# Designs tried in a protein design chat: VHH binders against Late secretory pathway protein AVL9 homolog (AVL9). Part 9

Target 1, 145 residues: Late secretory pathway protein AVL9 homolog (AVL9), of Homo sapiens (Human) (q8nbf6r17to161)
Amino acid sequence: LHIVVVGFHHKKGCQVEFSYPPLIPGDGHDSHTLPEEWKYLPFLALPDGAHNYQEDTVFFHLPPRNGNGATVFGISCYRQIEAKALKVRQADITRETVQKSVCVLSKLPLYGLLQAKLQLITHAYFEEKDFSQISILKELYEHMN
Below, E stands for the ipSAE of ESMFold2; O stands for the ipSAE of OpenDDE; V2 stands for 0.75 times the mean of E and O plus 0.25 times the DockQ between their complexes.

## First folded at step 6 (VHH)

Design b4 (framework vhh_4orz_3; at its last look DockQ between E and O 0.01; V2 from the best seeds 0.00; counts 0 for: pae O 12.0 > 2, placed apart)
Fold by ESMFold2, look of step 6:
Structure b4 (fold): chain B 145 residues (1-145), chain A 123 residues (1-123)
Amino acid sequence: as target 1 above (145 residues)
Amino acid sequence: EVQLVESGGGLVQAGGSLRLFCAASGFTFSDYAMAWLRQAPGKRREWVALIDSGGYTLYADSVKDRFTISRDNAKNTVSLQMNSLKPEDTAIYFCAADEWVFYGSGEYDLDYWGQGTQVTVSS
């Protein structure tokens, strides 16, 4: 269904920073707006204890959109990076570290080789040191789709 | 014609080591991610280790710290060093190649496969 980036905002907490396709049709890829059914997505994708690990992978479930259909499966690859390592720094970065996760949302159960590919893509995304470089995330979506 | 040919399989006692090799031809080896997968009798094929074109490696939890994947772009080979082998590691081991940017969404099939080499670990 979607590739989603969740990050921690110093004032608003965990929020969706990017989605492809957008989570709400008609919104931009950088919309923070969530469907009501998925209001807990940021907390599932970026758990409160994530700052204790440099990287981790978590699995979760979401209800289907519009109250019908099958459970949506989620896998989130979390990473933490020092803010000073970034090539492009958002003005709202006020902590020593930046926590982000790259999530895949799918109607299909997520399995081992797909998990490994997501970890590789997430690693490459963080190695750019510039989170505005979204082309690799779009490539992941197209390969998953 | 793309070819992946595995070798180095055989019978080994538990606790022993083997090194598998995969010789690749017919494609630009340095542009591809390479993987080892295995299939035990009566089980589904499962991934074991993966090395991307830049040398980044990833392992299944069941083999982490025991197996090491490596590649030699000058020789067009991928190897899998298997240490501390267990009877549970008995399987046919396959070499596979995949170009991330061209792998189809929603499908987990890799672009090219070898025909496999048998590894049998006895107690």
Scores: ipSAE 0.005, ipTM 0.303, lowest interface PAE 11.6, mean pLDDT 71
Fold by OpenDDE, look of step 6:
Structure b4 (fold): chain B 145 residues (1-145), chain A 123 residues (1-123)
Amino acid sequence: as target 1 above (145 residues)
Amino acid sequence: EVQLVESGGGLVQAGGSLRLFCAASGFTFSDYAMAWLRQAPGKRREWVALIDSGGYTLYADSVKDRFTISRDNAKNTVSLQMNSLKPEDTAIYFCAADEWVFYGSGEYDLDYWGQGTQVTVSS
């Protein structure tokens, strides 16, 4: 199980900004590196056209990382916020709006159980107005396990 | 007891060729995908080539058209023909097996691993 934050970078496009635990063992939580099998994760989590919606939730599947054949289920709740509304603005934010998604990756299809919770957590995450505040995401992980 | 034993590694000059072999035992070889991975000094282990149980092959971009993976189910062996070798190919090469098809970058928790064989390509 992983909690993943995907964001839109003005130059690099959609990318993983945070993962807990790290997607790749040994990497930091802020690593953008993805397993080859999950190279499309950012695009699935934050799909094209997301900017047209204030909020939405999408569901997707990922291939297994290991040789166990288990499909990985993904839930992504994405939102956007005006950059000027942020308490802490990153230097690389050049757009008027910031788009991010909070994702849960699980080997169990917990869509019905997680959707409402994920939406609440995503809302709370955005309401911090500081995306460096990741404690709520860690709490989500701990609560889910 | 499951065993994967690599052989064929060594020192070769740039532009040269090597053929690696991996002898497998202790499991139903024909049901498993076989792979070669490599780890260069100070770098992460990376995928090189894969051949699934059906014979479908995949290659890392860095080795495409230079390396060829093949398997012999009758002998329980997988081979890696390495042509046009480059200094960048210097690494410990590992044979790995997994019941499922797998491919990607980095080190994975695969079912079975060999001890590795050193390949050194001099400039």
Scores: ipSAE 0.006, ipTM 0.246, lowest interface PAE 12.0, mean pLDDT 87
ESMFold2 (binder alone), look of step 6: mean pLDDT 82; pTM 0.831

Design b5 (framework vhh_podentamig1; at its last look DockQ between E and O 0.06; V2 from the best seeds 0.00; counts 0 for: pae E 19.0 > 2, unsure alone 63.6 < 65, placed apart)
Fold by ESMFold2, look of step 6:
Structure b5 (fold): chain B 145 residues (1-145), chain A 122 residues (1-122)
Amino acid sequence: as target 1 above (145 residues)
Amino acid sequence: EVQLVESGGGLVQPGRSLTLSCAASGFTFSDYAYGWYRQAPGKQRELVAAISGGYTLYADSVKGRFTISRDNAKNSIYLQMNSLRPEDTALYYCAADEWLFYGSGEYDLDYWGQGTQVTVSS
């Protein structure tokens, strides 16, 4: 269904920073707005204890939209990077480290090979040192479809 | 006074089942997400299962073996633990917060129970 980036904001907490396709039809790819059924998505994707690790992988489920359809499956690859290593920074970054997760939401269960691909792509996304460069995330989405 | 009370822990043989219960009192049950965490000796406390609304979440190590459920009429949360293994031995906590977190780590949630011991050995 979606590729989603979740990040930690020093005032707003965990929030969705990017989605492709957008989580709400008609919204931009950079919308922070969540469907009510998925209000927990940012916290599932970027758990509070994650700041103790450089990277981790987590799995979660979301309810279907509008109460119809099957459970939505999620896998999130968390990674942390020092803020001063960024090529492009959000103006409101105040922390020494930046924590982000790249998530895949799918109608189908996510399994080992897909997990390995997500981990590789998340690593490459962080190695760009520029979180506005989303082309590799779009490539992942198209590979999965 | 807000209170979470766990029960149902005990000693069981590997491969058997056990059901944990958590009774919530002193606050509006529907305002919170609920979860079961566990802590084995020498390890960090970790989320085992969580439930909020129609959504459930499980740690990979228990997925397919444990089932979390809730009964809004009884203000209670349950954890059905099947196919228990020695590595499931831990102190199990019921917890409540507006948001739950998973993975390993130290968590500062709004409410915790005292814990109930589950020991899988024979």
Scores: ipSAE 0.000, ipTM 0.093, lowest interface PAE 19.0, mean pLDDT 67
Fold by OpenDDE, look of step 6:
Structure b5 (fold): chain B 145 residues (1-145), chain A 122 residues (1-122)
Amino acid sequence: as target 1 above (145 residues)
Amino acid sequence: EVQLVESGGGLVQPGRSLTLSCAASGFTFSDYAYGWYRQAPGKQRELVAAISGGYTLYADSVKGRFTISRDNAKNSIYLQMNSLRPEDTALYYCAADEWLFYGSGEYDLDYWGQGTQVTVSS
């Protein structure tokens, strides 16, 4: 089980900005590095056309890690907010809107059980208007375990 | 001055391969995503392939045959076209935009090249 935040970067495109626990053992929670098997995770979580919607939810699958055959199920709730509405703006924000998604990765297909909860958490995360406030994401993880 | 300059087009027989190149200058290469578009006679321009960082996407019609790549050291984008078909005949354009993957219509893209002609005929 992982909580993952994906954001759109004006230079790099979609990227993982946060993972809890880290996707790669030994990495930090703010590492952008992805396992080779999950190299498309950011683009599945924050798909093309996401900017056309204030918020939505998508579902996707990832290949197993280490070839053990266990499919990974992903739920992503993405939103956008006007950059000017943020309490804390990062220096590299050059666009008028900021797009991010909060994702849950699980070896169990818990779509129906998690969707509503994830939507609430994603909304709360955005309402902080400060994306460095990740406590709510960690709480989500602890609650799910 | 910002420039995108395509090269590598030509006349080839079906089943052959061709590699297109796009050289970029006048802006920070690494800040942008890139795409190859094509326009056949009497048809609308269409996206063929795009690349942002390590992510690539392809039109269904070229999947498995075309490969887009980039060389940051050379400020260049490439399109390797294998197993070419007559329906691949078109003028091919290179384009650059920071948000290429997020619904920016082709008319809203930041920069375009002049195009290179690819003709596939027996």
Scores: ipSAE 0.000, ipTM 0.220, lowest interface PAE 13.5, mean pLDDT 88
ESMFold2 (binder alone), look of step 6: mean pLDDT 78; pTM 0.792

Design b6 (framework vhh_podentamig1; at its last look DockQ between E and O 0.02; V2 from the best seeds 0.00; counts 0 for: pae E 19.5 > 2, unsure alone 63.2 < 65, grease 26.8 > 24.2, placed apart)
Fold by ESMFold2, look of step 6:
Structure b6 (fold): chain B 145 residues (1-145), chain A 121 residues (1-121)
Amino acid sequence: as target 1 above (145 residues)
Amino acid sequence: EVQLVESGGGLVQPGRSLTLSCAASGFTFDDYAYGWYRQAPGKQRELVAAIDTGYTLYADSVKGRFTISRDNAKNSIYLQMNSLRPEDTALYYCAAEEWIYYGSGDTYDYWGQGTQVTVSS
């Protein structure tokens, strides 16, 4: 269904920073707006205890958008990096570390190959050290389909 | 005072089953998400399973073998552990997270004391 990036904002807490396809049809890929059914997605994808780990993988479920579909399966891979290591620093970054999750939302049950692909892509996304470089995330979506 | 008390750990042979229980007190039970974590010697603590009011989540290493559940009438969370393997040997913790409010310094993580699970022949 979607590739989603969730980040920790120093003022707003966890929020969705990117989605492909957009979570709300017609919104931009950088919309922070969530469907009502998925208003807790950022907290599931980037749980509060995540700041204690350099990287980890979290699994979660969401209700279907239309209320009569199957459970939506989520897998997120998070990582943190020192803010000093970034090639491009966003104006709102004030923490010494940056924490982000790359998430896959799927109508199908998760399996280990999907987790491995997500971990590799998340590593590559962080290794670019420029979070505005979203093409690798779009490639993940295309490869999984 | 908030308390989480785990029970049900023990020594079992590979391929056997255990059920862990976590009794929660001092909570409005429905206001929290609950999880089971484990820490093996020399390893970092890892999430095993989590549950909130309508959603469950499992680590890939335990999916299909472990089942988390909750009983709101008994204020309890359970972890059914089937097909146990030696790598499941760890101290298992029950945890609760207050999801109602989010932000650094405003989020409370509550942990039990842990119950030891040892899988060996």
Scores: ipSAE 0.000, ipTM 0.095, lowest interface PAE 19.5, mean pLDDT 66
Fold by OpenDDE, look of step 6:
Structure b6 (fold): chain B 145 residues (1-145), chain A 121 residues (1-121)
Amino acid sequence: as target 1 above (145 residues)
Amino acid sequence: EVQLVESGGGLVQPGRSLTLSCAASGFTFDDYAYGWYRQAPGKQRELVAAIDTGYTLYADSVKGRFTISRDNAKNSIYLQMNSLRPEDTALYYCAAEEWIYYGSGDTYDYWGQGTQVTVSS
């Protein structure tokens, strides 16, 4: 199980900005590094055309990390907010809107169980108006049951 | 050596309750997801319930009656079965996998030997 935040960078495109626990053992929670098997995770979690919608939820699959295991199930709730609405604006924010997704990677296809909760958490995350406030995401992980 | 040992099966009358236990050993318990499968004579093995962290999944036929749970401190998985029916009669298996697939049960790394559950009047 992982909670992942994907954001759109004006130069780098979609990238993982946060993962809890880290996707790569030994990495920090803010690492952008992805396993080779999951190199498309950012694009799946924050698909092209997402900017046309205020919010939505997408579902996707990832290959197993071990190459012979079961499919990984992903739920991504993405939103956007005007950059000027943020309480804390990071230096790398050059666009008028900030697009991010909060997604859950699960070993089980528990879409119905997670969707509503993920949407609620994603809303709360954005309502902080400060994306450095990741405590709510960690709390989500700890209280996912 | 990796082991999954089921227990708690038996003969019960319809409407009764039964709790199955699965004790895991030989691997890092917390790194895996777990499931209960069952196979009745002449039928295919089917998923009954699965659990990963706090997430649970149930077959439609057992929803509202069965509850899967895990105890990391005891390296154990449980299946609380309430309101048992004759059609619940099967050999129940505990399975472990790093990633659970909701399907035929052919993706699990480890399986127990099974515990027989018989529901009959």
Scores: ipSAE 0.014, ipTM 0.237, lowest interface PAE 8.2, mean pLDDT 87
ESMFold2 (binder alone), look of step 6: mean pLDDT 78; pTM 0.782

## First folded at step 8 (VHH)

Design c11 (from b2 with E98D R104K G105S; framework vhh_podentamig1)
Fold by ESMFold2-Fast, scan of step 8:
Structure c11 (fold): chain B 145 residues (1-145), chain A 122 residues (1-122)
Amino acid sequence: as target 1 above (145 residues)
Amino acid sequence: EVQLVESGGGLVQPGRSLTLSCAASGFTFSDYAYGWYRQAPGKQRELVAAISEGYTLYADSVKGRFTISRDNAKNSIYLQMNSLRPEDTALYYCAADDWLFYGKSEYDLDYWGQGTQVTVSS
């Protein structure tokens, strides 16, 4: 089980900005590095056309990391906000709109109340207007594990 | 018949630019994601860049130098290669897939072109 934040960077495109626990054991929570088998995760979580919606939820799957393993199930809730509304603005962000996705990766199919909780957590994460506030993401993990 | 046809390869000096084109036919162009792969002699094929509608992905070795783009009206994909290096010498392939962003291996992609040779040498 992992909680993952994917963002859109005007220069780099879609990338992982945060994971809890880290997707690669030994990496920092803010590592952009992905397992080779999951290199397409950022684009699955923030698909083309996401900018046409204020918020939405998508389901996806990733291949097993060790070949013989089971499929990994993903659910992504993405949202956008005007950059001028942020309390803390990153130095290199010059876009008018900031998009981010909060994702859950699980070996079990995700459904029901968990989807609703993810949507609420994503909304609350954006309402902070400060994306360094990760305590709410840890809360989501504790409730799911 | 589904076809991907690459063009634009050639011999260029280090530091120069080259643009590759890929013309797609035989299916609905907008339903697919596209990528450029390359294979140097004695090395494995590697993903260079990929594009879907609105999103792009680049290998670390080419970030800032290469730009992938698509033209839906012309059913074509392009790779603009700037600041070319001898290490960029390879056969370049165009590929198309419904699930390019779903972590498929190169052996699982739907369609491949035949490749176009790029040689960077002084």
Scores: ipSAE 0.000, ipTM 0.120, lowest interface PAE 15.9, mean pLDDT 74

Design c12 (from b2 with D97E E98D F101Y G105T L109S; framework vhh_podentamig1)
Fold by ESMFold2-Fast, scan of step 8:
Structure c12 (fold): chain B 145 residues (1-145), chain A 122 residues (1-122)
Amino acid sequence: as target 1 above (145 residues)
Amino acid sequence: EVQLVESGGGLVQPGRSLTLSCAASGFTFSDYAYGWYRQAPGKQRELVAAISEGYTLYADSVKGRFTISRDNAKNSIYLQMNSLRPEDTALYYCAAEDWLYYGRTEYDSDYWGQGTQVTVSS
């Protein structure tokens, strides 16, 4: 249902940096605001001990936004990259490395089919070395529908 | 040497308040995010509250009753606990981590304090 980018901001903690379509109807794609039921999404999407390795995949679950809805399934592909390798550096990057997860939230538990595609897209997203280049994330969403 | 030292625990009656403090030393305080965890006998250790420079997170069981804060000048973290209940009885730990994780059974922090006991009787 959604593509989500979760990042670590060393001063603000783990937060959603991008979503498509927006997680809250009416918000911008770069809103950090989460539905109350999904407030733990950023922490569930980032692997424990993330600084110890370059990449990982995490599976998680979120409750429905309606009380009687179905469980939402999440898959997250985490990567890190040295900040000095970026072609375009965001003003708020103050650490030596940039850590982000690209996530898919879905009503369907099709993780095996999505995992390989998500890993490829995550690698391509980092290879742009410009995290404002979100067209590849939008294409991922379109191909899932 | 990295060290986290908790204080402020004690025995208190239901409905009362306590403030826990955590003093950090041995590293650059502002580079880390901090959390308060608790563990009651026979239960899993759980995250109670977390704070980074401008972000706070609370467990559903304490939201609206507890407030986490930090004082960078004093290298200290605080947990203000209001409207205490018997089920809040636990050993409370301060933890530091570059990244904070919540909602996972396998959560582990980079650094831990020794803990301070909070007992809410009745």
Scores: ipSAE 0.000, ipTM 0.162, lowest interface PAE 13.4, mean pLDDT 74

Design c16 (from b2 with F101G G105S L109F; framework vhh_podentamig1)
Fold by ESMFold2-Fast, scan of step 8:
Structure c16 (fold): chain B 145 residues (1-145), chain A 122 residues (1-122)
Amino acid sequence: as target 1 above (145 residues)
Amino acid sequence: EVQLVESGGGLVQPGRSLTLSCAASGFTFSDYAYGWYRQAPGKQRELVAAISEGYTLYADSVKGRFTISRDNAKNSIYLQMNSLRPEDTALYYCAADEWLGYGRSEYDFDYWGQGTQVTVSS
């Protein structure tokens, strides 16, 4: 189980901004580096035409990390917020809206339970209006276990 | 009915201290995160400091000078402002955000007070 934040940056494109626990053992939680098998994760997690919607939920699949395991199931809850509503506006945010997805990666397809919890987590994360505050993601992950 | 009421603003000389208070009512105080924002004439509203049960956050311009705190028993948050500068002159707002949220778009989590004026001049 991993919680992952994917952001869209107008200059850098879709990137992983946070993961808990880290997707690559030994990396920091804020690492943008992905396992080679999961290099398309950011694109799968962000809904097509996302700029036209306030919220959306997407389901996707990732291959096993080492090629000899089970499929990994992903649920992405996308949300956008007006940049002017942010408590802390990062210097690289030059658009009127900020777009991010909060994702859960699991070896089990627990869609009903995970979807409801993830929607709550995503809404709470955006309501902090400061995307550097990752403690809520960690605390909610611990609560799910 | 959520209500936030700021107090403690005023006119002070540079280098002095001032404490702002925000009294909250109409909801379960401990379920929320709180922030202090300010808006100076001709500038955009900006975050000064924020506090939840799990974190505190400060704008770079005030880090080391200002301290945010909360008192759950009194349903209040405070901003202790030390070493005040003319650049700190602004209308200061208290805000509350429900950090647990709901996955439903009909819920508004952003509540604001009316603001309290802080003027730092000689």
Scores: ipSAE 0.000, ipTM 0.113, lowest interface PAE 17.0, mean pLDDT 71

Design c17 (from b2 with A96T L100V G105D E106T L109F; framework vhh_podentamig1)
Fold by ESMFold2-Fast, scan of step 8:
Structure c17 (fold): chain B 145 residues (1-145), chain A 122 residues (1-122)
Amino acid sequence: as target 1 above (145 residues)
Amino acid sequence: EVQLVESGGGLVQPGRSLTLSCAASGFTFSDYAYGWYRQAPGKQRELVAAISEGYTLYADSVKGRFTISRDNAKNSIYLQMNSLRPEDTALYYCATDEWVFYGRDTYDFDYWGQGTQVTVSS
């Protein structure tokens, strides 16, 4: 079980910006380094035609790590916001919009209430207008574990 | 006033190589991501390769054969195509948009070039 934030940076492309717990044991929560088996996670988490929508939900799959068995299921809730609406703006944000997905990775396909809750949490995360406020993401993990 | 101009296409025999170039003008080149797309007759347009400052992405059909690169000083991107196959025959487009990495297939982009024809035939 992991919570993952995937963002787009015009210079860096699609990348993991946050994970809880970290995707690689021993890494920091803000590490963008991915397991080799999950190198396409950022692309899978962002919806087709994202520029056409303010928000969307995507379902995807990741292969098992180190060949040890179970497929990993992903649910991604995408949202975008105007950069000018941010209360705290990172210096490297030069685009007019900020695009991020909040994802849940699980060994079980979790739908229904979890999907609805993930959508709510994603909206709340964006409504902070300060993407350093990660406590709500940690709360999501605690409610699912 | 973004302009993208592709070049380097042509007729080649199977197994040979071509390098495609895309020259960009009218905007700050280094601030955008770029993609190479192709469209064969009667087929949907598909993403071949994409590049941003820190990332590259390749379609499974071209992995290991094609390499995308960029030269910010020359405002150009390149697609090195090795071990060409008849199935690679298509009109190749250069495209730029902040959304290049957001999908698995194609998007409606803000900026497209006119395309350059690649034909792989004996």
Scores: ipSAE 0.000, ipTM 0.191, lowest interface PAE 12.3, mean pLDDT 74

Design c18 (framework vhh_podentamig1)
Fold by ESMFold2-Fast, scan of step 8:
Structure c18 (fold): chain B 145 residues (1-145), chain A 121 residues (1-121)
Amino acid sequence: as target 1 above (145 residues)
Amino acid sequence: EVQLVESGGGLVQPGRSLTLSCAASGFTFSDYAYGWYRQAPGKQRELVAAISEGYTLYADSVKGRFTISRDNAKNSIYLQMNSLRPEDTALYYCAADSDWLFYGRGEYDYWGQGTQVTVSS
């Protein structure tokens, strides 16, 4: 039930950079804080061998946040881009490449068509070359609901 | 009665440009998202580009070469195709959908008849 952006920083490690709606009600969309039950979300979103490939897609599961709730299903589309291609570079980005995953979390198993749409939107997000441009991510969520 | 009518297809040499147009009628144009699909002989239909108000999506194979746009005043969608390649040869369809979740399945609300684009050798 969420669109999530996970960043893979070489020094800070994996962290959530954006969520819509926020993963914790009342937090900002740019909060790094995760529900305790989902603390491994950033790790699960990173495909094995990510440094060897420009892009990849992975599927994962998260436990329900309430006892006896349904399993939450995730699809992550990972992409890597050269930092020099960015129109707006964040202050602490000093590496030659930037790694991010765009994830969809849902109570329904997300396969096939949703994966294809997520891949397209991940590419569009990177194509902005400005990761503050989150309108496309909000549109993805609204069209899924 | 809803109709989507494509035009602008034809035979062109590699490296040339074409602009496809899709004229919509019979419904409130601004209420829908629109896409261009294509189907080459023996292949599945694939999404080329999609547009809603303010947002566009492109298939990797056409990024940087094709541009989708919409004109609500003219009830029309356009696909500007630059640097055409032989592998772009296909029947191109305009589609309208209230929901983009059916990407790749060909399950849009409305489809046009298609317009043929052939890029020779």
Scores: ipSAE 0.000, ipTM 0.132, lowest interface PAE 16.8, mean pLDDT 73

Design c19 (from b2 with E98W W99L L100F F101Y Y102G G103R R104G G105S; framework vhh_podentamig1)
Fold by ESMFold2-Fast, scan of step 8:
Structure c19 (fold): chain B 145 residues (1-145), chain A 122 residues (1-122)
Amino acid sequence: as target 1 above (145 residues)
Amino acid sequence: EVQLVESGGGLVQPGRSLTLSCAASGFTFSDYAYGWYRQAPGKQRELVAAISEGYTLYADSVKGRFTISRDNAKNSIYLQMNSLRPEDTALYYCAADWLFYGRGSEYDLDYWGQGTQVTVSS
């Protein structure tokens, strides 16, 4: 179970920008490092057609990270915002729009209620216009537990 | 010991096509993700396309025109560039990284090639 933010960086491609709890135990929440089993997560969460839509949702699967073999279910809500609308602009933003997805990884099949909740949280995250404001993402995780 | 060697660059006219190749040696090819980067004169190096075991990513400026692919049997990756434009003129680099997207913001990828020049001009 994780909340993950994936962004597209023009120089580095799709990357995990935030995770809660961290995807690798002991890493920081802003670590870009992925478990080998989940190396495709950024591509699955932020598909290459995403820039054609203001907002969309995608479902995906990840393999288990241990010997128990349980599939991990993912849901990603993608959004884009004009870079000029940001209150805090990161130095690496060189595009006219910023694209990010907010993902939930779960051991259970995803519900419609979870999708609706994730959409609202994604909207709130973008409405901050400051992607370092992660408290709403932590709250999502706590509400799921 | 580990090497990435690019080839296929050259001078082409606008609207033409080129295929770049990158041959990898000295490590287990299938364990790595690969990308193509480019650096235009006076500009910083930027990601063009990436591939990780069948999942692909493209920069918005090349979507629909470029296609990245890999051939594990030949230890090679390719960049098929169609409908070339003068603004595609750059030195193109092949890169490999075991944790390509996991490292994300790390500038220092595991391996880089020396680059191959692509010039689009009439």
Scores: ipSAE 0.000, ipTM 0.129, lowest interface PAE 16.7, mean pLDDT 74

